# Designs tried in a protein design chat: VHH binders against THO complex subunit 6 (THO6). Part 43

Target 1, 367 residues: THO complex subunit 6 (THO6), of Arabidopsis thaliana (Mouse-ear cress) (q8l4m1)
Amino acid sequence: MYGDATNWNEDEYRESILKEREIETRTVFRTAWAPPARISNPDAFVVASSDGTLAFHSLNSLVSQSASFGYSKGQDVMVAEPERVVRAHEGPAYDVKFYGEDEDALLLSCGDDGRVRGWKWREFAESDVSLHLKENHLKPLLELINPQHKGPWGALSPMPEINAMSVDPQSGSVFTAAGDSCAYCWDVESGKIKMTFKGHSDYLHTVVSRSSASQILTGSEDGTARIWDCKTGKCVKVIGSQDKKSRLRVSSMALDGSESWLVCGQGKNLALWNLPASECVQTIPIPAHVQDVMFDEKQILTVGAEPLLRRFDLNGALLSQIHCAPCSVFSISLHPAGVVAVGGYGGIVDVISQFGSHLCTFRSSSL
Short names: E, the ipSAE of ESMFold2; O, the ipSAE of OpenDDE; V2, 0.75 times the mean of E and O plus 0.25 times the DockQ between their complexes.

## First folded at step 17 (VHH; framework vhh_7n9e_1)

Design j05 (from i08 with S56G; at its last look DockQ between E and O 0.86; V2 from the best seeds 0.67)
Fold by OpenDDE, look of step 17:
Structure j05 (fold): chain B 367 residues (1-367), chain A 119 residues (1-119)
Amino acid sequence: as target 1 above (367 residues)
Amino acid sequence: DVQLVESGGGLVQAGGSLRLSCAASGFTFSRYHMYWGRQAPGKGREWVSGIKYSGGRTYYADSVKGRFTISRDNAKNTLYLQMNNLKPEDTALYYCARWSHGDYEFDYWGQGTQVTVSS
């Protein structure tokens, strides 16, 4: 049947190509596993992407779909429809965090538009089956907006983007790392800024909360990390080379469970710090630029500008190297069961078991 | 050394258009927010337009909104201001200025380019 080329809608075709390109150029900036819930699927996670969307997925659903379509693990990328998708930001969504440990947790996101938005996770996860097709205008419960400052000549500062968040539910706080070189402490209940941390000379990439010490740590483009007292707002310590010539940006930071160890991603290096001793105990060279880092108990996980997930011990020895589906990886998230989700370029998420096997590789469908 | 060099100014009739350029050197242009300001005769300096380092966000004074368009080419280290529907009140020396992230100030600006709009 020679398909009648006469009904070829050029506009539809063009739109389809544009959409496909958009999907292919999308980047996952952050994934986060949902807190264990009694009622909800414990294996759910949220994906924040460059198009400003948050997509909710169930691991069980993804694995089932992958099996049904005969996708080969780790080689083929399945397009998966999310359980729910929300346009959270104008521009890229850079980070997602859960505030709380139970069903009443808030899903928080931040992005290029200088906003933090929060949703009740229960409401987010409960998909009214009927609303699958419509841009779910789920109104956020929380909205934090970065301040603009008055400058010279009557100008206002640009709206600073929020590049990263950290949460401290014990103090009722959300911490943000912003493009104006400042970190902010937000009161979650009032939605107001409680403290501003000013001292970096360039924009911030990362922030982590050290709740046991009432501190936050920030990493900056200026090549330094800073430790801040949350009560006074003062910088307690500057970590990193003060030499302007050797300024490697601090792109990512993580604390271990004891909050005694800090790992920093600095260019093509990982720096391991013992915080009580205020000493860098190890520097681990990485072949590519580091994009994200985290602890898994006594191991360090890292991803970056290569399609690899690397594990190191605290002595800096390479324990494992696993190939990842994204060619460039921007996010690592660890499930309590030892499963790792990595997200990156192409809108690709790769879910890897604790044994290094690929459970699922997928792209979220676009709105 | 940080340098900002404005160009593209001149004499234009009311209702006309001009395109200003600012060539930046001596710093990583793509890391900084950039602004246009102007100073009319007998008046203080006022901001006109701003653009974020990525180019994704733009800002305009109310007096120029809808008429002026700020843009940048980070690969060429160049800031632009397209000015349409020019008015006599737009007559001023126009400056390109670099925004300092930490200090909420302009730390560098050029010598300016003169724009004169005749009635």
Scores: ipSAE 0.748, ipTM 0.923, lowest interface PAE 0.7, mean pLDDT 90
Fold by ESMFold2, look of step 17:
Structure j05 (fold): chain B 367 residues (1-367), chain A 119 residues (1-119)
Amino acid sequence: as target 1 above (367 residues)
Amino acid sequence: DVQLVESGGGLVQAGGSLRLSCAASGFTFSRYHMYWGRQAPGKGREWVSGIKYSGGRTYYADSVKGRFTISRDNAKNTLYLQMNNLKPEDTALYYCARWSHGDYEFDYWGQGTQVTVSS
């Protein structure tokens, strides 16, 4: 068993190098802040990554690790140890959402394996439980599986990925944006598809719920955004250019708190729509491809294929831009206190205070 | 104008190997799932193998699992099928097929390349 200690050390060293390279070649596709009602970790957030893992971090632990690391000479971005890691998906995890706002909230994830998986947030995030658990010990409470259909010649369809989710707690539904050009409404309690939203001619990047109107909005590679009636499943409006020569994918969308204003990231542009008027009121050029957008009250946050977080007012004026550590950024998440987490290429997450200063920058450790 | 052109077929001894290629043109190859199908003499068409648009997942009919390997090179717009340990039952016309978006149907396929495995 112990014939050659040199070979044992070399194997351990090789595994360490391979793990480091896996972390450095990954992408963070989504960060999400946990609801503030959590009693054990009030500033927690979750990182969903291209290796299919979900990693839970607390801001206090990250800042502490960052302080210890930041005095080291000549080192790359620190690798932070999460409070807990689970392999949620085979292949990349693309999105995370919370269903519910109290201590019994569900953490939902979706990914390349065509599944939505859900956990009780309390069980996932409890500090005592997370210290005693090893990888893959926590079973999901919920599992929604995209349809896989018989095709010609006896073939089965490939499993369509799920690129994005939206949650409507009033209807008890989860909406998914799938790689088969459809969105689906799921009945969470039965686990069955309640409605299929078919009409896009290419895969969907994003889905947003508009609860006040019983609608959802979808954004597609086909260059359009669509508004759908949830009761009938019918498309009621197509938003965006019909000019096929200039058509670029709708990569991201967000509604403001009133659900009257929609911002769409399309190519190197933000398009701001007033939905009651059905009018595009502003187009804001962006130097790089837009990859995520959100509203912070009446301001628009955006990230993209560049290392910048930009903020605009509704008139299109640039209010700020902050350098971000990932060279390409896929996710913005905003804590109610104004702290922003961004994540992207290289497995890097950058946490930015409400005043624009960097609280920490890290790569999330994985399984 | 979507075109799929298969090549690499031929006569081979049982236990031998062949590598099929499918050159794709007229569409953005990297956005489509791709399949190989085949039609043996006197039989209907059947699927053989499929591969996700990204190349990240592959699918095989039970009759070919462990012997055939599907792959794709999205930079060259080419689909491949490596066929090892060939059996006489593998004798067929092999088709490269494109899986449609939003439907579970092949919307284009080529004229095929003949593979004949002698006993």
Scores: ipSAE 0.455, ipTM 0.792, lowest interface PAE 1.6, mean pLDDT 84
ESMFold2 (binder alone), look of step 17: mean pLDDT 85; pTM 0.857

Design j06 (from i08 with G50A D62S; at its last look DockQ between E and O 0.58; V2 from the best seeds 0.61)
Fold by ESMFold2, look of step 17:
Structure j06 (fold): chain B 367 residues (1-367), chain A 119 residues (1-119)
Amino acid sequence: as target 1 above (367 residues)
Amino acid sequence: DVQLVESGGGLVQAGGSLRLSCAASGFTFSRYHMYWGRQAPGKGREWVSAIKYSGSRTYYASSVKGRFTISRDNAKNTLYLQMNNLKPEDTALYYCARWSHGDYEFDYWGQGTQVTVSS
């Protein structure tokens, strides 16, 4: 009999689910400026997205595309074609970092599949192979895979995701913030775990390395940030409270260049710490949930669940507020020349000059 | 107070299908990995299927892969198990279990729902 009603209904249901997932809005979770290239100067940066892709863009190319955008009717944000795109992860790609300088640098990514993958940046950036030659199959040089944990009933944990990375070239290390409540120190040369940082009671959102003190700092859904000694793996300090009424996730953290100042994004607040004094010297209220922070010298940049990039001094004074194209912003990246890239909801990236002018706004084309 | 309440079990002929549900309350459901486990008569508990907190990944014991589908609706705080092509060996009490983030254990599970597959 043609098209058994039961079988047809199951296939129709599956197709409906796939259509709904196609409609779902993409998110940019991280942008990162590439180190300046000695051979070329494309002012490149990489975009990591919820579809698991990494897309390489040149600012020069984006500005040129933006200038021509008016030829397309009905669109308010251009869809930019990247110089290169690769599917780096099964599931969202959450973070991108560069390990090393110039042509020796590794492009590292991490994501929901519990992996760190790394490519030689020069090979990634200089490939001229077209998409019909399946460039999305470029083999990574480095692959780090999170451990799974044994449980009862013969179960293993799901593969823990990796939400954030921090690199420390001086020690040859990459630090990962994982969904199993642990952070890990990986030896880049061997690809093996050198140290496990266990103590948080919920998954980690962020990790930063403090190489001057041989420490890392982690921020967790459990409402705390922790400082760890890299040599012993022991927690040296717990910042914040795990009490239910005080439990607000630590979504983002950054150190200034001296590694003496720490800013933590927690709920609708920034907490500014002076680490040598072990003091929280300032709390800055933010109208929306904070999603990323960073230092520009002694100034704090922040974005969150609103279309604004805010800049504060260390005393908590608002220095500037710039409208951003994504309605919710997850990433700030700062080029040494002062150009800022922000990315977020809708797959939108907004590139802002050091003077606050918008250089381009785009959605990255995906695979 | 954490509660996990399974439903949807019953008697079914071999080759048939059932859909189990697990209603979760008393915690932020979307932050926890969830499992289905089962206990057949005279045997110990065994895991059946798992799904990450986000729903992004699913895992299956080899005995059920291709026949069972786990899913979750984080807006409704509900876990599901679609069981197709049921076999008499699938007869068991089925449990919905919550994975503990820091301890790598199940810290809560329900009373279970009985699935009986007759030939």
Scores: ipSAE 0.452, ipTM 0.783, lowest interface PAE 1.7, mean pLDDT 84
Fold by OpenDDE, look of step 17:
Structure j06 (fold): chain B 367 residues (1-367), chain A 119 residues (1-119)
Amino acid sequence: as target 1 above (367 residues)
Amino acid sequence: DVQLVESGGGLVQAGGSLRLSCAASGFTFSRYHMYWGRQAPGKGREWVSAIKYSGSRTYYASSVKGRFTISRDNAKNTLYLQMNNLKPEDTALYYCARWSHGDYEFDYWGQGTQVTVSS
């Protein structure tokens, strides 16, 4: 069938190519598993992407779709339509967290626009089937806006981006790590800043809450991690080399369940700290730059600038290495059942079972 | 040593255009927010425009909004200010300045480039 070249709409074609490129260059920065809910599918997760969107997916739906289309390991990545998608930010969405433990939890996101936005998870997850096509203008319940600071010549600081969040529901707090080198404690009820943590000399990449000690830990581009007292706002300890020459940025941090162990991603190294002893007990070399790290009980999971998920014991021994679908991985999230979701470049999410098998690999469709 | 060198200034008629450049050296340019400021004769220094380190966001004083465009090339370590529809009140010495993280100040600025707009 000699396609009638006369009706070729060049503009439509161009737009289609641009859209395809946009989709292909999209990056998943964070995934988060939804809290167990009585009413909702416990196997749901949210995907935050470079285009500022939050996408809600159901694992069961994805697995079913994958099976129906015959997508096997190593084949073309399935494009999956999310159950719900919201444009949450102007610019990239960098982090997503759930505030709460049940269906009444808040879904929180932060991004390049210097905002934290929160939605009721129940409302987010309950898809009115009818709204699939329309930009779901779900109004956020919570909106936090970073402060701009006064400078010389009548200038204001740029709006600092929020690169990471941590939550402490016990204290009613959200902590943010911002591009202005400060961390902030926000009161969730009032939406106001309760405390500012100032001391880093460069922008912050990560923040974790140590609720048992009323502390937060921050990681910075300046190559240091800091421990802060949440009551006083004072820095209790600086972790890392103060040598300007060895500035390995702290790109990611995680606490174990006991909150006694800290792992830091620093360039191509993982640093394991015993916090009570204030000692670095292990340094684990990684072949590529670390982008995210977490604990799975007594094991350390890490991803980075390679298509691999690595698992280590606390002695630094490599336990497993699993190939991931994204060529560069930015996020690890662990489901209570031991299932891991990794997200990264290309808008690709890879869901890996506790046994190392791939349950599903997909690219979330764009708005 | 940190250096900022402004260029591109000159004499222009009202309604005309100029493009200023600021060459940065001695630091990682892509990690800093950059500003343009100006000082008119007999007046204090005022900020004109700002751009984030990544270039993702730009800011403008009300007096120049819609007329000036700030941009940067991080690969070339260069800051730009495109000035269109220039007015006599835009006559000033223009400075590029580096924003200091955490201090909420300009820690470095150049010698400036003179812009003169004739009526």
Scores: ipSAE 0.781, ipTM 0.943, lowest interface PAE 0.6, mean pLDDT 90
ESMFold2 (binder alone), look of step 17: mean pLDDT 85; pTM 0.856

Design j07 (from i08 with F106Y; at its last look DockQ between E and O 0.49; V2 from the best seeds 0.00; counts 0 for: pae E 3.9 > 2)
Fold by OpenDDE, look of step 17:
Structure j07 (fold): chain B 367 residues (1-367), chain A 119 residues (1-119)
Amino acid sequence: as target 1 above (367 residues)
Amino acid sequence: DVQLVESGGGLVQAGGSLRLSCAASGFTFSRYHMYWGRQAPGKGREWVSGIKYSGSRTYYADSVKGRFTISRDNAKNTLYLQMNNLKPEDTALYYCARWSHGDYEYDYWGQGTQVTVSS
């Protein structure tokens, strides 16, 4: 049946191609599992992407869809419609965190526009099924805006992007790592900056809160990590080579559950630190640049510029290597049940079981 | 050594257009925010426009908003200022300046290029 070429809308076709390309070039920068809620599906997670969107997905829904359509686990990428999607930022959304442990938790996001936005998670998750397609302009409950400083000749500093966040609900604080080389402590209730951490010579990639010690740790493009006292705002220690020649950026950091161990992604290396001893106890070479790192109990998980999820023990021994669907992976998030979500290039999220099996692989549909 | 060299200035009639360029060398250009400033005769230096290191955001003084466009080519290590609808008040020496991270200052600027707008 030679389709009547006369009704071919070239513009629609063009738009469809552009949209497809946009989806294909989208990058997932961060995933976060939702806190366990009494009412909500404990297997829900949020995806932050390069287009500034936050997408909410249910694992159960994804698995069911995958099964129904006959998608092969780990190889085929399903396009999944999120339960809810919000345009959170102008430009890329770089990080997502939950503030709180229950249904009253806040979903926080940050991005290139220099803003932190927060939503009540319950409201975010309770999607009226009927409004799936409409840009649900959920107004954020919290909005934090990075400061611009006065410069010479009457200029204002550029709005610094927020590249990463860490939360400390015990102190009522959100910490941000910004493009102006500073970290900021925000009071969640007032929305005001409580403390500014100055000392890095280049923009920050990562921040982690060490609540037990009233500290934060920051990683920078300048090749160093810094430990800061949250009470005084002073840098207590610089970690890494101060040698200008070996400027491997600290791209990612994670603390273990005891907050005694720190792992840093630095170029093609993982550096494991014992914080009480202030010693680097292990350096683990990685074949590709590290993008994200985390602890799973006594194991280190890492992803980066290769389609692999790697597990190491604290001695630096490789325990497992699992192929991931994204060719480049930017985010790891661990569910309490041991399930891992990895996100990366192409807008692809790969959900991997604790046993290393692929539960589902998908792309969020575009707004 | 860090170098910034401005070019593209000249004499233009009111309502005319000019495109300024700033060639950067001696540093990783793509990692720095860049600014244009100007100094008119008998006046102090004033900020004109700024652009983020990635080019994702641009900033303009109120006096030039809607008329000037700042851009950059990181592959060519070059900053640009497209100036349209020029006014006699725009007559000044124009400077390209590098923004210093963390210090909220310019750590380097060029010698400037003269723009003269004749009424």
Scores: ipSAE 0.726, ipTM 0.912, lowest interface PAE 0.7, mean pLDDT 90
Fold by ESMFold2, look of step 17:
Structure j07 (fold): chain B 367 residues (1-367), chain A 119 residues (1-119)
Amino acid sequence: as target 1 above (367 residues)
Amino acid sequence: DVQLVESGGGLVQAGGSLRLSCAASGFTFSRYHMYWGRQAPGKGREWVSGIKYSGSRTYYADSVKGRFTISRDNAKNTLYLQMNNLKPEDTALYYCARWSHGDYEYDYWGQGTQVTVSS
């Protein structure tokens, strides 16, 4: 029966073709500047992409590459060779964080495969560039694996993805926002979960540590943000409504340096909270869905489903908006010198000076 | 209203093949992990296979590994189960189910489609 074998093989072939197309239409989900330190590659940053790779780039190398060729803006984008690239995850890599601030910092990544993986940044950054074309030879120092849940009929859940991380090296902890509606506190030394934060009714998009209060904050598809006490694992405050009628996901959150101000991206809005007062003091409408947010001192930076980086003051006044190369932007990261890296759709990263000029625009090549 | 409608069952001789389909409506299909389960005569329900919302990972019960293949088409809101090398022990009512994010349970399932494998 020739026909049965043909149909079975066609479905596998179709899946393979669809996966290839997904890989070829890459998205940058996170950029992260390495901590400024005494390292051989200063001003380095890492790019986490939908193909599961982490790519290390040096700003000076990128600027040099950009100056050598020149490309028409909007027509073609330079493909840049990373200093190092590894395949960190099966499926997309969603977040990157640095654990620690010295030369011994750990580069952490998380992704669709439900894993956190970590490398010593020094070893990652100081590898010979010529080796990045070989099969993935750099082994992670750390691997955290999300729990699977038992369901009715003896099923185990799929491995829940990890959408975001936050680090607290002083307590030896990493916090994860997972696709099983839970956040987890992991002990980095043992690799084991030491606290589970359960209460959301849908998967989590974001997690932020508030170390001064021994708290974390989570944002969820269920339309709420929650504040949790890390010592007890209990939810101390729910922000927003689970009402399906007006339910919009909380896609991103950030705390200012004092950890007193919280900004939440939810749908086409920013909500600014003063946490000691437990008050929402401002809501700022945004024309596109918000995808990332951060503080630059007392100013709010945001990106979203549009090719713009916007900056607001705490009163909600628009201070600037700068055109970005990705048509949809998922990540914003700020270097202490004021340089901003944004990344998004098409695998495109745009590096913008503190004065708004574009330093370089590129696609990171992959393995 | 959430609806899951299975089709493609029937009578088949041992060693044969069937392809089951599950048409989903009333929810955003691409946000949910999906599962196939079955209930043999005189037995409780058992899990057969599962697939992540994106389709990027698949899972199988030991009794069906290597013989069954789960897949999904998120553009058509359809879940599939290709069943090869069928055995009489595969005789059961097969149903698709949606995995609830918040409750970690199946929260909706279809009425099922009967698969009967003759010895």
Scores: ipSAE 0.247, ipTM 0.637, lowest interface PAE 3.9, mean pLDDT 83
ESMFold2 (binder alone), look of step 17: mean pLDDT 86; pTM 0.869

